# Ledger of designs, part 32: VH-VL binders against Cytochrome c-554 (cycF)

Target 1, 133 residues: Cytochrome c-554 (cycF), of Cereibacter sphaeroides (q3j2p2)
Amino acid sequence: QDARQIERMIEGRHGLMTLMAHELGKLGGMAKEETPYDAEVAGKAASNLSALASVISPELFPKGSAVGEAEDSEALPAIWEKPDDFAQKISGMEEAAAKMQAAAGTDLASLQGAMRDLGAACGSCHETYRQKD
Below, E stands for the ipSAE of ESMFold2; O stands for the ipSAE of OpenDDE; V2 stands for 0.75 times the mean of E and O plus 0.25 times the DockQ between their complexes.

## First folded at step 19 (VH-VL; framework fv_bermekimab)

Design o1 (from j1 with heavy chain T105V; at its last look DockQ between E and O 0.87; V2 from the best seeds 0.00; counts 0 for: pae E 2.8 > 2)
Fold by OpenDDE, look of step 19:
Structure o1 (fold): chain C 133 residues (1-133), chain A 124 residues (1-124), chain B 107 residues (1-107)
Amino acid sequence: as target 1 above (133 residues)
Amino acid sequence: QVQLVESGGGVVQPGRSLRLSCTASGFTFSRYTMHWVRQAPGKGLEWVAVIWYDGSKKYYAESVKGRFTISRDNSKNILFLQMDSLRLEDTAVYYCATGDYIWGVYRTYYFDYWGQGTLVTFSS
Amino acid sequence: DIQMTQSPSSVSASVGDRVTITCRASQGISSYLAWYQQKPGKAPKLLIYAASNLETGVPSRFSGSGSGSDFTLTISSLQPEDFATYYCQQYYSFPLTFGGGTKVEHK
């Protein structure tokens, strides 16, 4: 892939993560009881999050888009060194998002429970494959 | 694959001390509260203690308060239970288990991962 | 402390049977209730969290219901691998407490 294509993928995955963070913020606020629980809002946010999570794929992480290789990249080389693990973590994220979608609109306790897996899925990938500050 | 492996159990005399260990792998240990849960032979489950992600908070069951100390070494992925002034009623299989994730959500103190347990018993 | 009263302490059943286990909390715990399955010589396995949500990988024949103080675990059609002891656990507040357990035995 050429430089422009790589830049587009970097922009794409950054945008995706930003949107996911937005939906997660709604769910997280309720889970932490910083905002009142609203089943409809939670359900919608979870649905959006699940849809966004499904967009995560190795296609967003082309070779040449690692830290030091491309501008604005936070992707560590480990992504390409361990493609199977990376893929599994993507699957884990999708599963966690689906679990949240099933739980968020039920009650606060359900939302909180699903948040465990969701947070773990996010952290698992980022801790291993995203550059630390 | 998440794995918790308890060790340190054995036969002990009343009044003595014993230190249990739980070695964690396959997950980010430092991002989970960790618990000890015990089960006397042929009996039910009893929560023993919890330690926060960074060790900043600890809670104990009344039955062990003042005698047991929970601690952790996140650099080594190990959970500990120092058991002092042991009593016959402390006879049990001791399990380490994961608690909630550091995501910031509370009241998710149920246990999705458990070790195989280590037996603490007393000599007559 | 919140006491969890689990009933029955034991139940004899056959494969295919519907099995119902109940837990009552001494006070309201909302939906902060988990169910576990434990087989002899093994650690407990999480089945349900938040009273009614199946943990990943748990068969759909398991279900949980209830809120407040009264909770129920149901196995719609008991399978051979379901013979075990089941526990409820509240995590509404510390200290965390378990029910006394229910042993599901072969009839």
Scores: ipSAE 0.723, ipTM 0.898, lowest interface PAE 0.6, mean pLDDT 94
Fold by ESMFold2, look of step 19:
Structure o1 (fold): chain C 133 residues (1-133), chain A 124 residues (1-124), chain B 107 residues (1-107)
Amino acid sequence: as target 1 above (133 residues)
Amino acid sequence: QVQLVESGGGVVQPGRSLRLSCTASGFTFSRYTMHWVRQAPGKGLEWVAVIWYDGSKKYYAESVKGRFTISRDNSKNILFLQMDSLRLEDTAVYYCATGDYIWGVYRTYYFDYWGQGTLVTFSS
Amino acid sequence: DIQMTQSPSSVSASVGDRVTITCRASQGISSYLAWYQQKPGKAPKLLIYAASNLETGVPSRFSGSGSGSDFTLTISSLQPEDFATYYCQQYYSFPLTFGGGTKVEHK
């Protein structure tokens, strides 16, 4: 694969994950009651998170972009060794984000309930496919 | 797939002790808060106890407080219930249950994963 | 402790009937309420969380409503597999408590 294209994809997926973490932080702060629940803010954050999750695609993970193959990559080789499982975990994250989108603007209890599935989906994917810090 | 398997039930004498275990697989056990829920034959559900994902906090139903101890071994993916000073009213099927992931979310203590249960009953 | 009063204790119904089950908390619990279905010899199955949110894989004929102290589970058109016992559960505070159950029986 073109080295410039690999660099662009690594930066792209890093930016995607950073934006997802930003939206997730808003929802998490409300769920923990560290910030006041605000239905409009929660609804917008969930909508943004769902849109960001839907952009995760195999083109962001070209061959040659694993940790140890490309600079600044944290993507484990398992992504390319278990492509069906990786796709399934991405689908699980999309499903959890959609649940959050449906629930976040309803009330705090609904937001908290949807956060349970979202947390499990995020953790499941990162434990298998992201280099641990 | 998520699997919870209880064991250790059986027939005991009142006043004796029994230890139940619940073996977990198919998920990251150390990230889930775990519960015991029981059901007397022909009766409704009664929550018994909870232990936090890291073992740091425990809560008990009033009916078992001081007699039962919940614990966990995260290295072996096992949840325990030590039942001391057993009474006839403790006769039940005991379920382990979970659904509360650790992500700092408050008040998400409902259960989408249950074991099949283990029966505790009495003779004398 | 928060007491959950569930009514009725039983319902005799036919396939196609609308079934309504009520759960009342002894104090306000916001929307921290779950509903379960249990068939004989099996563990309970989660139907609804946060009073009104349908769990994944649960048929849309099930719905939940209410907040505060009064909650309702509705089965819009009873199916043969819906004959079971239904429980509400509050998770506002410990100790967690269940309603007494509602057995939905074939007429």
Scores: ipSAE 0.453, ipTM 0.824, lowest interface PAE 2.8, mean pLDDT 88
ESMFold2 (binder alone), look of step 19: mean pLDDT 92; pTM 0.945

Design o2 (from j1 with heavy chain T108V; at its last look DockQ between E and O 0.70; V2 from the best seeds 0.00; counts 0 for: pae E 3.6 > 2)
Fold by ESMFold2, look of step 19:
Structure o2 (fold): chain C 133 residues (1-133), chain A 124 residues (1-124), chain B 107 residues (1-107)
Amino acid sequence: as target 1 above (133 residues)
Amino acid sequence: QVQLVESGGGVVQPGRSLRLSCTASGFTFSRYTMHWVRQAPGKGLEWVAVIWYDGSKKYYAESVKGRFTISRDNSKNILFLQMDSLRLEDTAVYYCATGDYIWGTYRVYYFDYWGQGTLVTFSS
Amino acid sequence: DIQMTQSPSSVSASVGDRVTITCRASQGISSYLAWYQQKPGKAPKLLIYAASNLETGVPSRFSGSGSGSDFTLTISSLQPEDFATYYCQQYYSFPLTFGGGTKVEHK
């Protein structure tokens, strides 16, 4: 059933974002110096984040899964109105995650430098394509 | 497109006051820790002041401490530098610059975005 | 305050030359070191952060190395657009401080 498929995609993309936030939280805690820097932990978190970012694709956002069309969706209609921009935001996220993967295990200064681009990529996509609370 | 535009520079007399503004666009200003950096004509770069993204902390170079005040208005995306008791040594191009955002202040105090600067100088 | 001593003050070079600029901190600063390029009448442009990380869009002929107190910026093969003044900057602690600059000029 199409409704069941839409529900599974919404649930799947929520889980994907939750796991990305989990890995980002580890990197962020080290960047803020709230937790001690650990090169192995940072490298693994960045690797996981890069893998998760690579799974983000338009197929997770089928037509009919927008806010007001499906239960529990926070996806704005702009995703389907601006498909080229949405694709560019996804690519930007993947690029920022890859840069973090290259930097996170080197030292704290490198991790901190890569957090700037990663945070911007996450924020810029959500500002346009996620319902605000 | 990220833009930082300084204004308020000009020719003044020593001992007077001047207020510089930096108008920001093309990014989420309230997530950025902001700095002022100056450069005397023909000279090197000198960091002047910093203000946290939320305005909660401010630091100043010793050369301007007690005379300059950094502030921001996040609702209007404007950074300010109030310059009191101006001296001839304050002659410079003043840049606003940034490099720290998201999760608050990290130790990433280098500058990937700069304005084009505003000149402060003195009449002879 | 952390003093940044930059050497040399100027370099006369030709297109294709390898150019090396050094920067010494008055105390250990780990890898909290950035490099900038500045052309006359323009704002500085970030080249390198964290001593060795190339900023996005900066050509790969630029590289940075060092940790602690001694740092190097290298241009592997100088191009016409690379004639400029270069500054190092520490961001280990406030006040933030810059080196005195190195002017790279055409022979």
Scores: ipSAE 0.329, ipTM 0.764, lowest interface PAE 3.6, mean pLDDT 88
Fold by OpenDDE, look of step 19:
Structure o2 (fold): chain C 133 residues (1-133), chain A 124 residues (1-124), chain B 107 residues (1-107)
Amino acid sequence: as target 1 above (133 residues)
Amino acid sequence: QVQLVESGGGVVQPGRSLRLSCTASGFTFSRYTMHWVRQAPGKGLEWVAVIWYDGSKKYYAESVKGRFTISRDNSKNILFLQMDSLRLEDTAVYYCATGDYIWGTYRVYYFDYWGQGTLVTFSS
Amino acid sequence: DIQMTQSPSSVSASVGDRVTITCRASQGISSYLAWYQQKPGKAPKLLIYAASNLETGVPSRFSGSGSGSDFTLTISSLQPEDFATYYCQQYYSFPLTFGGGTKVEHK
């Protein structure tokens, strides 16, 4: 892939994460009881999050898009050293998002329970494959 | 794959001390609250203690308060249970279990991963 | 402390039977209730969290219902691998407490 294609993928995955964070923020606010629980809002946010999570794929992480290789990349080389693990973590994220989608609109306790797995899925990937500050 | 392996159980005399360990792998140990849950032979489950992610908070069942100390070494992925002044009623299989992820305000104090348990029993 | 009263303590059933287990909390716990399955010599396995949500990998024949103080675990059609002891657990507040357990035995 050429430099422009790599840049597009970096922009794409950054945008994806930003949108996911937006939906997660809604769910998180309710889970932390900073905002009142709203089943409709929670359901919609969870649905959006699940859809966004499904877009995560190795295609967004082309070779040459690692930290030090491309501008604005936070992707660690480990992504390409352990492709199977990376894929599993993507699957884990999708599963956690699906779990949230099933639970978020039920009640606050359900949302909170699903948040645990969701957070773990996010953290699992980022801790291993995203550059730390 | 998440794995929890308890060790340190055995036969002990009343009034003695014993230290249990739980070695964790396959997940980010330092981001989970960890619990001890015990089960007397042929009996039900009893929550024993919890320790926060960074060890900043600890809670104990009344039955063990003042005698048991929960601790952890996040650098080694190990959970501990120091059991002092042991009593016959402490006879049980002791399980370590994962609790909440680092969402401290969430009430997520149920246990999705468990070790195989380690037996603590007493000599007559 | 919140006491969890689980009933029955044991139930004899056959494969294909509908099995119902109940737990009552001594006070309101909203939906902060989990169900576990435990087989002899094994650690408990999480089945349901937040009263009604199936944990990943748990068969759909398991279901949970209830809120407040009264909760129910239902196995719609008992399978051979379902013979075990089941526990409810509240996590509304510390100390965390379990029900006394229900042993599902072969009839």
Scores: ipSAE 0.809, ipTM 0.919, lowest interface PAE 0.5, mean pLDDT 94
ESMFold2 (binder alone), look of step 19: mean pLDDT 92; pTM 0.942

Design o3 (from j1 with heavy chain Y109F; at its last look DockQ between E and O 0.03; V2 from the best seeds 0.00; counts 0 for: pae E 19.1 > 2, placed apart)
Fold by OpenDDE, look of step 19:
Structure o3 (fold): chain C 133 residues (1-133), chain A 124 residues (1-124), chain B 107 residues (1-107)
Amino acid sequence: as target 1 above (133 residues)
Amino acid sequence: QVQLVESGGGVVQPGRSLRLSCTASGFTFSRYTMHWVRQAPGKGLEWVAVIWYDGSKKYYAESVKGRFTISRDNSKNILFLQMDSLRLEDTAVYYCATGDYIWGTYRTFYFDYWGQGTLVTFSS
Amino acid sequence: DIQMTQSPSSVSASVGDRVTITCRASQGISSYLAWYQQKPGKAPKLLIYAASNLETGVPSRFSGSGSGSDFTLTISSLQPEDFATYYCQQYYSFPLTFGGGTKVEHK
């Protein structure tokens, strides 16, 4: 891919993560009991998060878009060294998001339970494949 | 794949000490609270202790408080249970188990991953 | 401490049977209740968390219900691999506590 295409993918995945973080923030606030639990709001946020998670794919991580290769990239070379593991992490994220979608609108305990797996999925991928500060 | 492997169990005399270990792999160990749960032969499950992600907090069952010490080495992915002043009623299979993920305020202290357990018994 | 009273202690059943296990907490625990399955010589396996949510990979014949202090685990149609001991566990507060267990055995 050319430089512009790579930049677009980097921008795309950054935007995707930003939007996911926004929805996660709603769910997280409730899970932490910083905001009152609202089943409807939780359900909608979880639905949005699940939809966004489903957009994550290796296509957003083209070769040449690693840290040091492209501007503003936080993607570590390990992504391309271990494509199967990376794909599994993506699948794990999708599964965790789906689980949250099923649980968020039930009650606070359910939301919190699903948040555990969701956070683990996020952390699992980022710890391995995202550049640390 | 998540894996927890307990070790250190065996036959011990009352009043003696024993140190159990649990080696973790396949997940970010330092981001989980870790627990010990035990089961006496033919009996039910009993929660023993929990240690926070960074070791900053520890809670114990009343039955082991003052005798057992839970600790962890996150650099080595190992959970420990130092058992002092052992009693016959401490006879059990000891399991290590994962607890809450690093969302500290979430009450999610159920156990989705377990080791195979290590048996602690006593000699007369 | 929160005591978990599980009943029955044992139940004899046949394949295809509906099996119901009850767990009562000594005080309200909202939905902070988990169910486990344990087979002989094996570690427990998480079935349900938050009283009614199936853990990933758990068959749909398992279900949990209840909130507050009374909870139920149901196996809608018992399968050969379901013969085991089941435990409830509250995680509302420390110390964490388990029910006494229910052994589901072959009739």
Scores: ipSAE 0.708, ipTM 0.893, lowest interface PAE 0.6, mean pLDDT 94
Fold by ESMFold2, look of step 19:
Structure o3 (fold): chain C 133 residues (1-133), chain A 124 residues (1-124), chain B 107 residues (1-107)
Amino acid sequence: as target 1 above (133 residues)
Amino acid sequence: QVQLVESGGGVVQPGRSLRLSCTASGFTFSRYTMHWVRQAPGKGLEWVAVIWYDGSKKYYAESVKGRFTISRDNSKNILFLQMDSLRLEDTAVYYCATGDYIWGTYRTFYFDYWGQGTLVTFSS
Amino acid sequence: DIQMTQSPSSVSASVGDRVTITCRASQGISSYLAWYQQKPGKAPKLLIYAASNLETGVPSRFSGSGSGSDFTLTISSLQPEDFATYYCQQYYSFPLTFGGGTKVEHK
């Protein structure tokens, strides 16, 4: 049934985003110096974030899964109106996560530098493709 | 922007063969399941065939099964329809159209992108 | 095969009229139903998918409803550009099938 598969994709991408937000929260807390920098924790969080980012794909955003079309969706119709731009922003997320993975376990300054790009990539995609609460 | 351009239509004799092409641009062709849909002059739409994004599965309307072969070349962004043993009832405008493929066990197959169509007719 | 029956085959209407087109599937298809608009010499244009979801860029005067076997397309106030032929299409199972079409004409 098409509706059941759409529900599974929405659930999957919500879980993916939740786990990414969890890992990002650890890195963000260190970057803002709200928690002490810990190279091992930072390195693991960045590795997890990179792995999670690599799973983001257009397959998770089938037609019929936009906000107002499916239960619990936050995805704006623009995803399907601007597929090239959406793909670019996904790629930007993956690249920023990889940069963080290379930097996070080195020292706090490296983590802070990579967080800037990662925050921009996340924000850029959400501004265009996620319904604001 | 997404563009689909069909070619290869023309006037042909019954029983002969014809190969249609559909050239795609403006999207990642290898991620899209592709279809052929036809429309006889003055008549409604008839789905003809589908091929999965990776070429792994193909399905045909009963009216063309065994005579038509759908294929794709993802390196060149081209969809094909080989039409053999053509009959007068195959007279139509042939469209290529696209819809997403969702892995495995269910399908979402409505068409948000269409080409302009190419006409196949008969003479003699 | 799932047969799709559209009614009426044609509608004579004026600008400003409310137009309702129906589509009946020969078996239940849940909400896997799309509506298309086609003008002479042009490819079809997707209006609605999943029975009731408006495709982006389609005016809000178009709406779809129904589930199971009976579906409707409504144009709340017909505009000059809406004179066209409309098709429903099920995508519940292969072969994909279209309704016979409904031509909306100037009276």
Scores: ipSAE 0.000, ipTM 0.503, lowest interface PAE 19.1, mean pLDDT 83
ESMFold2 (binder alone), look of step 19: mean pLDDT 92; pTM 0.946

Design o4 (from j1 with light chain E55Q; at its last read DockQ between E and O 0.81; V2 from the best seeds 0.75)
Fold by ESMFold2, fold request of step 21:
Formats: sequence, C-alpha cells, structure tokens
Structure o4 (fold): chain C 133 residues (1-133), chain A 124 residues (1-124), chain B 107 residues (1-107)
Amino acid sequence: as target 1 above (133 residues)
Amino acid sequence: QVQLVESGGGVVQPGRSLRLSCTASGFTFSRYTMHWVRQAPGKGLEWVAVIWYDGSKKYYAESVKGRFTISRDNSKNILFLQMDSLRLEDTAVYYCATGDYIWGTYRTYYFDYWGQGTLVTFSS
Amino acid sequence: DIQMTQSPSSVSASVGDRVTITCRASQGISSYLAWYQQKPGKAPKLLIYAASNLQTGVPSRFSGSGSGSDFTLTISSLQPEDFATYYCQQYYSFPLTFGGGTKVEHK
C-alpha cells in the first residue's frame, strides 16, 4: 500500500545518498590531497557515482514523503511545489557526475575541476530541496 | 542564466580615481570567488585581482597593488574594483570573471563566466 | 611569477586545416592550465581546463594535451567560427597569468 511504499522510497533514497557520499568521500579525499591520488580508485569511484546519480528519479520522492509528513524524511516540500526545477537540478547532478566519470581517472587537476562542478550542482539542489541540519 | 554586467568605466585623467561595479545574477553570488581581469586595447589578458566568496582574502597583481581595492557586497550581489592613482598603463577593458564554487577547496582558478567588460581610458 | 609563452603569435589557416597552438610555462605547473577563445569585441570563452578537459558545450574538434611546462591546443578541422584569438592561462599559483595569445586568421 501507499504508506508502505512511501517508507520504502524514503529508505531507498537514504541508502542511495549514503552510497553516493561514500564514493564522494574517496574523490573528495584525493581532491583535497588528504589521501594520495590514485587514478584507478578515482575512476571506479566516479563510475559508481555516475551510476548512483542515474537512479535518482521522481519516483523516489512520492507525495506524502516530505519532512513532517513521513518519518525520517529530510525532503523539503519545495520538491512538489517546483517539480520542473527539481527535475532540472537532478539532470544537472547527472551531468556533473558524467563529467566526473570522464575526468577523475586522468589526473589530480582533472579530478579537482570535476569536483568543483559537482559541488556546485549538489549545492544547487540541496540548498533548495534538503532540510538543513 | 548566469549574468555578469560591469559598469563604471569611462574616460579619466591620470592620478584620478574610478570605481567599477559588476552586478551578478543567475547563481548564488556569495558562494563564488570573484576576479577582475583586464585587457588593454589590441593586447592580451592580464589578471588583476581576486576576492574570496566571503571577502576574507584578497590578492592583487603587482602592477596594481596599493592602488586598487577589490571588494564585494554579498547582500546586493555586486563586486567592486576601486581604482586609485590611475596611470596610463591601466587603460583596458575590465572584466569580472568567476567559476570557483566555495564547496571546492581546490586549485580551480579558471573562468567559465565572464562579463562583457567596461572600458577605462584616458584623455590623451 | 610564472610566465606563459604562446607560439605562434598568429596562424594563417583555411577551413578544414589542423591548427596546433603551443604554450610553455616558465616552471612546472602540473596540469593547471586552461585555454580560452576570444572573438573581437567579446569576452573570452573557456574551452579547456586542467590541460585536457573539454568545457561543456565546446565542440569535440578542440583538444588539449601536455603537463609540466609544455602544452598544446589542437583544432582538428578548423571551422569558420574558429577564427579567433586563443589564450592559455596557468592557475597553479598566484598571480594568475596568461599567454600572449595566438590569432588564428583566414588564409
């Protein structure tokens, strides 16, 4: 039923975001020079991130799954107030992840450029559509 | 979508002052480090100055240090360049430029967004 | 300061030609090198970052290569809209510096 589906979608998008954060952690650590750059590790992390980003879709954000409507949700109501803009932000994140996949395994400077662009895309979406801690 | 518009250029006399403005729209201005880049007529590009997204750091080319002051008003989305003790060698089109987002703490000081420029010239 | 030397200062070329522009840094800059295109009366347009990465919306006939101190920009088959001046820019350290430019002209 609907309530059960809402809980599954919230759980699914939390898991998706956790896996994306894991891959971003590897890429970010190298880009900040906190860990040594490794082209193979960077390439795999970027490929995984691109695949994860491609799974983000409106079906993960059903009506009734906003913060204050469903337990453990951080999704702001603006998602449903501005559906076209939310879709645009998802598309932007997918594009940035694809650029990361093309760049991350090349060298550190390439990874850093792709991280800058991905950071801008992620920030643009989260600034409007995610509850702040 | 991203728009940078310079203004305040004009004809001045050596030793005088001029203030340039750059009005930004289409992005979260307070999250981007901003630069001024100039180009003398018929010549190449010269980086002039940078100001961090929060105004906390500023760097200048040696040719303008002590004479030019970069500043920003994040509440109005405006970047400024105060140009004092102007010299004939400061004749140029002045561009504001950006691309470096706060989330990136990386060496990414290249410019994917430029204004169309404002011309500073001298009577002579 | 890191000085950037571009060569040649101008290129006379026809549509369809391969054009190669070089940029040399006065010291090693790893891959922290960008390329820009500028048409008369217009602001520069970013083509390439990190020596080899094509900026979004830039045609695939543009490519960049090199690391350390020697870099190239290649236009594989010159198009009419590619007649312009091209600049390299290092962003390894401040002050940021540009090459002197290469003007790509008809014929």
Scores: ipSAE 0.691, ipTM 0.882, lowest interface PAE 1.1, mean pLDDT 89
Fold by OpenDDE, last read:
Structure o4 (fold): chain C 133 residues (1-133), chain A 124 residues (1-124), chain B 107 residues (1-107)
Amino acid sequence: as target 1 above (133 residues)
Amino acid sequence: QVQLVESGGGVVQPGRSLRLSCTASGFTFSRYTMHWVRQAPGKGLEWVAVIWYDGSKKYYAESVKGRFTISRDNSKNILFLQMDSLRLEDTAVYYCATGDYIWGTYRTYYFDYWGQGTLVTFSS
Amino acid sequence: DIQMTQSPSSVSASVGDRVTITCRASQGISSYLAWYQQKPGKAPKLLIYAASNLQTGVPSRFSGSGSGSDFTLTISSLQPEDFATYYCQQYYSFPLTFGGGTKVEHK
């Protein structure tokens, strides 16, 4: 892929993560009891999050889009060194998001429980494959 | 995969001390609260203690307060339980278990991963 | 402290049976209840969290219900591998407390 195509994918995955963070913010606010729990809002947010998580794919991480290769990239080279592990973590994220979708609209305790796996999935991937701040 | 391996159990005399260890692997240890749960032979489960991610908070069951101390070494992925002034009623298999993942202040104090346990018994 | 009263202490059942275990909290705990399965010589295994949410990898024949003070674990169709002791646990507040356990035995 050319430089413009690579930048497009970087922008895409950044946008995806931003949107995921937006939905997660709703869920997190309720989980932390900073905002009142609303089953409908939680359910919708979880649904959106799950949909967004399903878009995560190695296709969003083309070769040449690593830190140091592309200006806006935060993706570590390990992504391409450990493609199977990376794929597994993507699957883990999708599973965690699905779990949240099943739980978020039930009650606060359920939402909070699902946050454990979700957080672990996010953290696990980012810890290994995202550049540290 | 998550692994928790307890050690340090054995036969002890009443009034003595014993230190249990739980070695963790397969996950970011420092991002989880850790618990000790014990089970007397043929009896039910009893929560013993919890320690926060960074060790900043600790809670104990009343039955062990003042005698047991929970601690952790995140650099080595090890959870400890220092048991002093041991009593016959402390006879049990001691399990370490994972607790909350590091997020905000909400309660998810259930245990999704457990070690195999280590047995503490007393000599007559 | 929150006391968890689990019943029955023992139940005899056959493969295919519907098994119901109850747990009552001495005070309201919302949905902050977990269920565990323990087989002899093994550590407990998490089945249900937040009263009704099935833990990943747990068969769908297990289900939890209830809120407030009364909770139920149900095995819709008992399988051979389900003969074990089951525990409820509240995590509404410290100290964390378990029910007394329910042993599901062969009839």
Scores: ipSAE 0.863, ipTM 0.941, lowest interface PAE 0.4, mean pLDDT 95
ESMFold2, look of step 19: ipSAE 0.635; ipTM 0.858
ESMFold2 (binder alone), look of step 19: mean pLDDT 91; pTM 0.942
OpenDDE, look of step 19: ipSAE 0.817; ipTM 0.920
ESMFold2, look of step 20: ipSAE 0.663; ipTM 0.871
ESMFold2 (binder alone), look of step 20: mean pLDDT 92; pTM 0.944
OpenDDE, look of step 20: ipSAE 0.839; ipTM 0.930
ESMFold2, fold request of step 21: ipSAE 0.644, 0.663; ipTM 0.858, 0.876
ESMFold2 (binder alone), fold request of step 21: mean pLDDT 91, 91, 91; pTM 0.941, 0.941, 0.942
OpenDDE, fold request of step 21: ipSAE 0.851, 0.853, 0.859; ipTM 0.936, 0.937, 0.939
ESMFold2, last read: ipSAE 0.000, 0.593, 0.000; ipTM 0.520, 0.835, 0.521
ESMFold2 (binder alone), last read: mean pLDDT 91, 91, 91; pTM 0.941, 0.936, 0.942
OpenDDE, last read: ipSAE 0.858, 0.858; ipTM 0.939, 0.939

